# VHH binders against Glycosyltransferase family protein 64 C3: the designs that were tried, part 37

Target 1, 302 residues: Glycosyltransferase family protein 64 C3, of Arabidopsis thaliana (Mouse-ear cress) (q9c975)
Amino acid sequence: DPDPCDATNQREFQKLRSDQITVLINGYSEYRIPLLQTIVASYSSSSIVSSILVLWGNPSTPDQLLDQLYQNLTQYSPGSASISLIQQSSSSLNARFLPRSSVDTRAVLICDDDVEIDQRSLEFAFSVWKSNPDRLVGTFVRSHGFDLQGKEWIYTVHPDKYSIVLTKFMMMKQDYLFEYSCKGGVEMEEMRMIVDQMRNCEDILMNFVAADRLRAGPIMVGAERVRDWGDARNEEVEERVRDVGLSSRRVEHRKRRGNCIREFHRVMGKMPLMYSYGKVVNSVGEQGLCRKAGKLVFCDRD
Short names: E, the ipSAE of ESMFold2; O, the ipSAE of OpenDDE; V2, 0.75 times the mean of E and O plus 0.25 times the DockQ between their complexes.

## First folded at step 19 (VHH; framework vhh_7nfr_2)

Design r5 (from p4 with Y102M; at its last look DockQ between E and O 0.65; V2 from the best seeds 0.73)
Fold by OpenDDE, look of step 19:
Structure r5 (fold): chain B 302 residues (1-302), chain A 123 residues (1-123)
Amino acid sequence: as target 1 above (302 residues)
Amino acid sequence: QVQLQESGGGLVQPGGSLRLSCAASGFTFSDYWMSWVRQAPGEGREWVSDISGSGGYTFYADSVKGRFTIARDNVKNTLYLLMDSLKSDDTAVYYCAREIFMGGDKEGYFDHWGQGTQVTVSS
């Protein structure tokens, strides 16, 4: 594939479609292929979706399986959206933000292969984005904070404010893909390297990039039906994910992501993240439904 | 085939020190985060520490912070856990595990485990 950052491959952004979105879905686990198919079919059914790109990040997946997946995706997706399956050249998490020449829409939706959203909520998010095209718009949010005792930046959940939209469902202008992947010079390269080393925090970095450019925080949008099947609190999650105590690992994971914030801050020499106050968040569970005891409940509820 | 083999466990007195090793084979060792996880008798598995592929980042559970040091030698494909100031509560089977991260606000998981090595801290 040609260098996505090659000047010759640069797009005229003014010619991009503004009436539809391109959906970029990250795939990795073969176990989640059935769910992925369901998710793709759902997005395909929406009239606002121009195309769906499944970005497969697992290089160990056999070609035959991917071929079958592609056939299934194209055959059983009811909409008119074009569907592509792209095996990524690397397992880098940064690759999800590579500008693709096939993306012909102004708006891009970044999402995971284990998050389901209803069509009304999708359309609502797009509507909000159209009114705020420079803002990151999403459903799942987090916050940064400064721990006074430790004198360090932290990754946290705050009930009254947020500054980070997660890639579970993140709508943005396509320009930010270029900002992330192609621009920013040595500093941005270093931060991408941090993502590679940490094997995490690409979503946080994108928020840094967007906030630095726009000087505004993201927009949280409400969703009527959101299912986050990737949440470890789901009973149907792979056994291997539950192998170690969930509660302790959550804390650890937050600390790790806090480290990312610290590292990005260090590299940039400033804290670009900005708070938004658009919605009160009672708990993380309010943002997604999980299957527990055969029922769909908020993830933080037993 | 991915293989992990722990060694270095044993019986030590409180306040003593041990060094655990984990020999890795069957994969590009430096490309993966590695973890130590322990399981005490009658308890669930507890994450202890992990280290990034390059060794540039290390994290520790609060229970071992300041006492344990995780390290790795990517030339030797070996993971280490230096345990100082051992306590009775540190008694457990210690496992080496390969850690997988999927990005975003997703926790990592372990896809391969060693057989474990017994650490007993007793007077």
Scores: ipSAE 0.849, ipTM 0.940, lowest interface PAE 0.5, mean pLDDT 91
Fold by ESMFold2, look of step 19:
Structure r5 (fold): chain B 302 residues (1-302), chain A 123 residues (1-123)
Amino acid sequence: as target 1 above (302 residues)
Amino acid sequence: QVQLQESGGGLVQPGGSLRLSCAASGFTFSDYWMSWVRQAPGEGREWVSDISGSGGYTFYADSVKGRFTIARDNVKNTLYLLMDSLKSDDTAVYYCAREIFMGGDKEGYFDHWGQGTQVTVSS
């Protein structure tokens, strides 16, 4: 394997492709492979996708199964995108953010093996990102919060604001791969170790990296159709992921991710996450109200 | 093959204590988060507590925090749950489970379970 942090691996932003994206899609569970193949085929069909790197994080997966997966990915994907299958050297969640010499685009899309998005919405997200290349752009968001009673940072969902883009669909400039994996010295080493110990929170840490460098919040984009096959509330989800009540699993999950936020705050000595408000959508509609027939209606309606 | 075997359950009076054990074999125990999950009569399974591979991080359901203590011995490959101040609501079968995490905002799942040990808090 090439040294992912070798300085010559980081090409200048302005010399990278600006008209396409590289998709970095994480895979681990062998039972998810059929869905992963469908998702890769979907991205491959989009004209804005230059290449797709499937990052396989399960080190115990047999080589013959990975060979079958690669053959299926290349055979059944209809587009012109270059497709690679990379067996990661460990199960560390940090490895999903390692820089790769094959990434020749300004933008990377970090995504999961169980999230589908329609082509038009993918293209719209890229348009928003091109206008805001230093910001994280995504369709799934969460918030950090401060619990006043407990006087501690928490991980939550807020109806009116957000500060965290999830790796379910996270578009960003490729420079953040180097910022996460190769820079930041002792502080980043400790925070990456926290991710390893928690077996979680790599996405939250990337949000800390981007927010700290940019000093601005992320952007949520709307999608016309996005499927989250991995959400435990789907009827299609495997029985093993439904074997404990949803509220019980949510409690454990949120406690763990809240602890990550507190640990990252402690290590950095500050809270770089910034709130953003609103969802960017690709439709423009009349917002003004006009009085017509005694009623207030949108001015372009009768 | 992964094997998990619980022991230490029994009948106790309210306010009493029990110590549950879970013997693990067939895998590198210290590499995995381990959990206690319980199932009360007529109800679904409920997460109780979990602990990181090294033992450095522990989490508890609010209903048991301050009364239960999770621990592990990575030399003996054994997971423990010390239950104090037991209440009738703690009556359940308690399972030891190995947890797999998927990263991102995805809940983990349990890929291996023990057979369970009954805890009954009497009147």
Scores: ipSAE 0.671, ipTM 0.865, lowest interface PAE 1.3, mean pLDDT 88
ESMFold2 (binder alone), look of step 19: mean pLDDT 87; pTM 0.881

Design r8 (from q2 with K106R; at its last look DockQ between E and O 0.69; V2 from the best seeds 0.78)
Fold by ESMFold2, look of step 19:
Structure r8 (fold): chain B 302 residues (1-302), chain A 123 residues (1-123)
Amino acid sequence: as target 1 above (302 residues)
Amino acid sequence: QVQLQESGGGLVQPGGSLRLSCAASGFTFSDYWMSWVRQAPGEGREWVSDISGSGGYTFYADSVKGRFTIARDNVKNTLYLLMDSLKSDDTAVYYCAREIFEGGDREGYFDHWGQGTQVTVSS
């Protein structure tokens, strides 16, 4: 692309396509290419997906392998969605959020190459997003927190609240690509540099961008069947992901992510992340309990 | 071809100190986070510490924090681990490793390893 931040590339929201989404999938590990091909095929089968951009971030991948990947993506994917394979111009994680002139939909779905979601849940997430187009909508969430003993912001999981949507599945309006990559002056430049230095946390920074602009938290949506193939707790995880003890690796990861939150807070001079509560589910089901045959069950059970 | 070679291991008494070195070649050293990982006899590999490409960010496992210091020299393409107040539990083969991060909430992994250097802490 020429200048991805050229102002003429940012089309008015109201003129963008409202009935479909563009899927932006990061790829890096050559070993996950078969899984990536499956995930692309799954998205391409959905009537709400107009196009899929596979953003390839590994600079060491041979061109021949990328050519074969593109051939397979187009040959084995059903449906009418257009499919593109884009070799990123740099290894920067910030590049996953570059605006692209070919994106003609109001919504973009940012996702990883190892998360599968069923068709109904994808459509439900889009319905929730359409009702809340300024919010980040996703199926995987985390929280920021404050560790009083250490006197510092941390990256954590709370059972009852969240503030961060993960790029495993993150639906948002395409305007946030411009807010992240093209705007915010020297503060955003410094925060994007922190992402580059940490080699991490581009997703957390997008959450800061959205929260600061919206002054509201993200929305977690339920999924009927979502597989996280890349989670290190899976039995079938590749050896290189398990090359170090699981607890040891998680400690490093959380320390690094917490440091990003502290750095972004320092640069912005405020903590824009907002807590959200509850998960939106694709079910309007009975919640009342009734006694049936001596047991408390949902009143609409049989 | 990426190469990592550790040196500086040996026998030391409890409370002693060692400095490990890792010479790197075949890649732009300053572009990568580097880690020290150790493996005690009969155990799996344990992450010890890592350092950003510029050297501006460092992280330590709780078991070594305050006793070990990671550093790098991007002119000499060398990674260091200064180990102080050594304990018997620090006995292990220590590996230098190059870290890869793919973004998002995904733990990093090591795509290249050195051959390791033995550290033995005993009376």
Scores: ipSAE 0.721, ipTM 0.882, lowest interface PAE 1.1, mean pLDDT 89
Fold by OpenDDE, look of step 19:
Structure r8 (fold): chain B 302 residues (1-302), chain A 123 residues (1-123)
Amino acid sequence: as target 1 above (302 residues)
Amino acid sequence: QVQLQESGGGLVQPGGSLRLSCAASGFTFSDYWMSWVRQAPGEGREWVSDISGSGGYTFYADSVKGRFTIARDNVKNTLYLLMDSLKSDDTAVYYCAREIFEGGDREGYFDHWGQGTQVTVSS
């Protein structure tokens, strides 16, 4: 594959479509293929979606299975959106932010393969983005904080403020793909390496990049119906995720992501993340529904 | 085929030390995070520690922090757990597990496990 950062492959941003979005979906687990198909079909049904790229990050997945997946995606997606399935050349999490020549829209939606959102909410998010094209716009948010006792940056949830949009549903201008993948010099390279080593925090890094450029925080948007199937609190989550006590793993996960914030801060020599303020219904980042006791409830509810 | 095999368990007195090993095969060892997970009698599985592919990052459960050290030899495809100042509460079957991260705010999960090795701390 050609170097996505090659100048010859760079898009003329002024020629990019402004009336539609490109959806970049990360796939990995074969177990979630049925859900992925549903999600792709849903996005395809939207008139604001120009194209859908499924970025498959699992190098162990057989080609035959991916071929079948591609056939199914193209055959059963009702919309006019073009659908592509790309097996990533590497398992790097950074690859989700590679600028791709097939992306011909100004707006790009980064999303996971286990998050469902209703069409109205998608359109709403796009409208908000159009009014704020330089901002990251999403539905799931987190915050950074400084632990005074430990004297360290932490990854946290705050009821009144947020500074991080998650890649569960993240809308951005395409420019940020280039900023993330192609620019930033040695420092950015080092931070991408941290992502590779940590096998996490690419979403946090993108927030660092955007915040550093814009000098403003992200925008959280409400969704009418959003379902996060990947939430560990969901009873339908894969058994593999529940192999170990959820409570302890969740705490450790937050600590791990806090470490990423610290490392990025160390490399950049500054904290670019900025807080946005807004009333959060229930809890920050808890906009999704989970299946509990056979019922759909907010994930933060028992 | 991915294979993980633990060794080094045994009976030790409180305050004693053990070194566990996990021999890995069937995959590129250095490309994966590896974890130690333990299960005490009548209890659920508890995450103990993990280490990044290169070994540059390590994390520990609070219950073992300062006492246990996770390490790896990527040339030998071996994961280690050095356990010092062992307590009775450390008695458990210790498992080696390959850890998978899919990115974002997703927690890691384990896709392969060893058979485990018994660690008993008793007077």
Scores: ipSAE 0.904, ipTM 0.958, lowest interface PAE 0.5, mean pLDDT 92
ESMFold2 (binder alone), look of step 19: mean pLDDT 87; pTM 0.883

## First folded at step 20 (VHH)

Design t2 (from r3 with K106R; framework vhh_7nfr_2; at its last fold request DockQ between E and O 0.69; V2 from the best seeds 0.82)
Fold by ESMFold2, fold request of step 22:
Structure t2 (fold): chain B 302 residues (1-302), chain A 123 residues (1-123)
Amino acid sequence: as target 1 above (302 residues)
Amino acid sequence: QVQLQESGGGLVQPGGSLRLSCAASGFTFSDYWMSWVRQAPGEGREWVSDISGSGGYTFYADSVKGRFTIARDNVKNTLYLLMDSLKSDDTAVYYCARELFEGGDREGYFDHWGQGTQVTVSS
């Protein structure tokens, strides 16, 4: 198999089709396969989705299970989008951002196997991305911050600003896959190695790459319906929740992510992340929808 | 078969010290983050500390920072917790656990546990 950086090096990304997207979904937990199949079917039904690549990262999954997964993905997905199941050649989290010559769309959607979004909100996110093709566009955001007492960068959630889009739903130009994986020399090699050592933070590093290139922050978009199933339906997550308190695990997670930010700052010698403010929304109606007698109606008009 | 076995617990006075060990077998030890997790009587399990596969990165719960030191020996496939300045509320069963990650904004989780070793800090 050819080096993905060599295979994509001569690409003119600007000339790739801009009317559709390619969805890149990470898959790992065999327990979440039924949910993954539902999510792929949902994306495949959208006219803006050209193709869907399921990037399977669990090396212990038997080949026959992967074969069955592929058959189910193609059998139960109603649209015309091409669907591929790719067993990653490496357990590195960096592998989700490898550029691939088979992806012929300018935009890619990076997402997880446990996040559902409705059709109208997906199309809205794409329209926002089309108006802002150099920016990261997503529905889940976080912030870097500076802890004055500790005099260090931290990973946090802030009510009024953000600088980090999560790979739960991250739409971006395909160029950033190449920038992340293939460019930046020894500096990027060291930062990708930090991701490998931390077993985390690949999404934060992508935000560093995009912010450094663009000198602008990401864009948060609102969704009419979005659901993050990750906490409730992962077999390993359920054992972890039962075995160790969630608040204790969240403390470790925040420390880990903050340390990544500090390490990336150290390696780059600068903080390229930029704050953005506000959420771009598609107005769907002031009253919302209610169910009455099994039928959807506007809440004021029963 | 992945196996984790803790040892080194016991009864100590407040202010005392202990070193816990966890012998690991059945997997490539240096490839994994390892953690110490404790459970006090009648309480849920609490993460204490973890360490990267190479040993280059460590994290500590605020309750033990500055008093406990996590370490590993990848030749002996052994995880350690050096506990100093012990307090009565450190009394717990201490487990070593192998930690896994899916990346992104997802917390790590534990797929294998030792049987635990009791630490009792008497007053």
Scores: ipSAE 0.833, ipTM 0.934, lowest interface PAE 0.8, mean pLDDT 87
Fold by OpenDDE, look of step 20:
Structure t2 (fold): chain B 302 residues (1-302), chain A 123 residues (1-123)
Amino acid sequence: as target 1 above (302 residues)
Amino acid sequence: QVQLQESGGGLVQPGGSLRLSCAASGFTFSDYWMSWVRQAPGEGREWVSDISGSGGYTFYADSVKGRFTIARDNVKNTLYLLMDSLKSDDTAVYYCARELFEGGDREGYFDHWGQGTQVTVSS
């Protein structure tokens, strides 16, 4: 495969489309293929979507299944958006941020294969991004913090501030793909290695990259209808994910992500993450809908 | 075929020590996070500890921190759990599990389990 970081592959900003976005969706679980198809169809129906790239990160998935998936995606997606299915050559989580030559828009949407968002909210997010093209714009946010007792950086959920946008729904300028994957020298290489070792925190690292460059925090936008099927509280979540106590795992997961923050901080020698305090609202923020007992409910409620 | 086989369990007195082993086969062992999970009688499964593929990162449940040590030998395809200062509450079936991560704010999950080994701490 050609080197994605080849300078010749970098398009001039002025030549990139400003009226549409490219959607990069991470796929991995065969179990979620039906949902992925629904999500792709939804994105394809939007007039602001130029292209959709499904980045498949599971190397164990049979080719036949992927072929069928591609056929289904192209056949049942109603919009004019071009659809591609790319089996990633590496299982590295960093691969989701590789600059791809097929990306011809200034704005790129990073999203997961288990998050549904309504078109109005998508368009709203894009409008906010257009007004703030250097900012990360998203619907799901987290925060960094400093634990005074442990004297260490931690990963937190804070009601009043945020500094991290999650890749569940993250809109960014295309340049950040190159900044993440191709720039930053030895330090970025080390941080990408940390992501590979941790098998996590690529989203946090992208926030580090963006914040370091921009010297500003992300922008949280409200969404009218957001379904986060990846939330473990959903009944439809794979049984294997629910086998171990959720509460304890959640706490440990946050600690793990805190470790990432500490490691990135160590490598960079500084804390680039910046707090934001405002929410740009058309409606409800981070609360996703979950299915419980056959009903759609807010994931954080009951 | 992925296979995990635990060993090393047994009966020990409070304050005693045990070393559990998990023999792995059927996959590239060093590419995966590995976990120990335990299940006490009548209780749900509890995550105990996990270790990164290279062994560079380890995490522990608060209940075992400072007492248990997770380790791995990637040449031998073996996962270990060194258990010191054992308590009655540590009595459980201990499972070795392969852990997967899909990135982002998603928690890891387990796609393969061993049969488990019984650890009983009793006076």
Scores: ipSAE 0.904, ipTM 0.959, lowest interface PAE 0.5, mean pLDDT 92
ESMFold2, look of step 20: ipSAE 0.768; ipTM 0.906
ESMFold2 (binder alone), look of step 20: mean pLDDT 86; pTM 0.879
ESMFold2, fold request of step 22: ipSAE 0.800, 0.710; ipTM 0.922, 0.879
ESMFold2 (binder alone), fold request of step 22: mean pLDDT 86, 86, 86; pTM 0.879, 0.881, 0.879
OpenDDE, fold request of step 22: ipSAE 0.904, 0.901, 0.901; ipTM 0.962, 0.961, 0.961

Design t3 (from r3 with Y109W; framework vhh_7nfr_2; at its last look DockQ between E and O 0.61; V2 from the best seeds 0.77)
Fold by OpenDDE, look of step 20:
Structure t3 (fold): chain B 302 residues (1-302), chain A 123 residues (1-123)
Amino acid sequence: as target 1 above (302 residues)
Amino acid sequence: QVQLQESGGGLVQPGGSLRLSCAASGFTFSDYWMSWVRQAPGEGREWVSDISGSGGYTFYADSVKGRFTIARDNVKNTLYLLMDSLKSDDTAVYYCARELFEGGDKEGWFDHWGQGTQVTVSS
């Protein structure tokens, strides 16, 4: 495969489309293929979507299944958006941020294959991004913090502030793909290695990259209808995910992500993450809808 | 075919020590996070500890922190759990599990489990 960081592959900013976005969707689980198809169809229906790239990160998925998936995606997506299915050469989580030559828009939407968002909210997010093209814009946010007892950086959920946008739904300028994947020298290489070792925290690292460059925090936008099927509280979640107590695992997961923050901080020698304090719309930004007992409910409720 | 096989369980007195082993085969062992998970009678499964592929990162449940040590030998394709200062509450079937992560804020999940080994702590 050609080096994605080859300078010849970098498009001039002025030549990139400003009126549409490219959607990069991470796929991995075969179980979620039906949902992925629904999500792709939804994105394709939007006039602001130029292209959709499904980045498939599971190397064990049979080719035949992926072929069928591609056929289904192209056949049943109603919009004019071009659809591509790319099997990633590596299972590295860093691969989701590789600059792709096919990306021809200034704005890129990073999203997961288990998050549904309504078109109005998508368009709104894009409008907010257009007004703030250097900012990360998203619907799901987290925060960094400093634990005074442990004297260490931690990963937190804070009601009043945030500094991290999650890749569940993250809109960014295309340049950040190159900044993440191709720039930053030895330090970025080390941090990407940490992501590979941790098998997590690529989203946090992207926030580090963006914050370091911009010297500003992300922007949280509200969404009218957001379904987060990846939330473990959904009944449709794979049984194997629910085999272990959710509460304890959640706490441990946050600790793990805190470790990422600490490691990135160590490598960079500074804390670039910046706090933001507001959301642009008065909607429940972080709360997704879950299906419980056959009903759609807020995931954090009941 | 992925295979995980636990061993080393047994009966020990409170304050005693055990070393569990998990033999892995059928996959590149060093590429995966590995976990120990335990299940006490009548209770759900509880995560105990995990270790990164290279062994550079380890995490522990608060209930076992300072007492248990997770380790791995990637040459031998073996996962270990050193258990010291065992308590009655540590009585459980201990499972070795392979972890998968999809990135982001998503918690890791287990795609393969061993058959488990019984650990009984009793006076």
Scores: ipSAE 0.858, ipTM 0.937, lowest interface PAE 0.6, mean pLDDT 91
Fold by ESMFold2, look of step 20:
Structure t3 (fold): chain B 302 residues (1-302), chain A 123 residues (1-123)
Amino acid sequence: as target 1 above (302 residues)
Amino acid sequence: QVQLQESGGGLVQPGGSLRLSCAASGFTFSDYWMSWVRQAPGEGREWVSDISGSGGYTFYADSVKGRFTIARDNVKNTLYLLMDSLKSDDTAVYYCARELFEGGDKEGWFDHWGQGTQVTVSS
């Protein structure tokens, strides 16, 4: 098998396609294949999508099932995007960020097999990314925080600020694949090993990589329509697991993700994550407030 | 075939101690996070604690932190829960479970369970 880092397959940013994106979408659960097929078809219908790589992370899936999946993906996807199905050589979560020589676009979209977004909002996210190519751009965000009582970093959500874009929908320059997988020496090797030990947190580590390189926070974009089918609050508890309360599962999840932040901070010796504020939206008719006839009213847009 | 078998439950007085064991077979034990989950009478199942494949990372529910200790022996393929300072609220069936996850901001889930062992804290 080829070495994605040793082939020197990182192309200069200026030589990559600027008008399209490559979608890198994870798959693992065989029962979500019908949803995955729908999501791939949706991305393939957009003129900004050059190619879609389905990264299959379950090494136990039979080859016959993967062959059928590939045939369905190509048969039922109406656009012109090329579609590839890649069976990962291991179940390591780091593998989702391996660079691929076939990716010839400046931008990659990292996404999950259970998140849908409408085409107009996808194209808007790309326009925002093109204006900010070094930043992570996405629709799902979280925050790091510092708990003064426990003297430790935590993983949390705030209504007003964020520092982490989730791989549910994360648009970024393809250079970060190389930064994550191929560079950073022993520190990055140790942090990738932490991801393997935790069986989680690859997305948080990518946020560390991007923040450290640029010293800038991510950008949240709004979507007109977005559906997160994998949200455990509604769907997963009764289908995949025996009867375990959602509240206790979310507590474990938060503790695990907070520990990852603490471990990455320990290895790097610094906290590169930075807060961003506000959400960029694609709207018409947004207006300021003006005083007319003694009342606050919306100003004319003109 | 994955098998998980709990033992070590019983009747104990408040303030007492117990050690639960879970014998694992049919898979590479050290590759998996393992969890203890409990179910009190009339309630749903509650995650108690989990431990990484190597044993290097452990997490606890707030209700048991400081009183319970999770451990594993990867040579004997055995998971343990050392329970100290037991309270009546700890009365439950305790299950050993194997955890799987898909990464990112998704909670883990359990694909294999033991039969459970009863812990009763009563005078």
Scores: ipSAE 0.773, ipTM 0.911, lowest interface PAE 0.9, mean pLDDT 87
ESMFold2 (binder alone), look of step 20: mean pLDDT 86; pTM 0.869

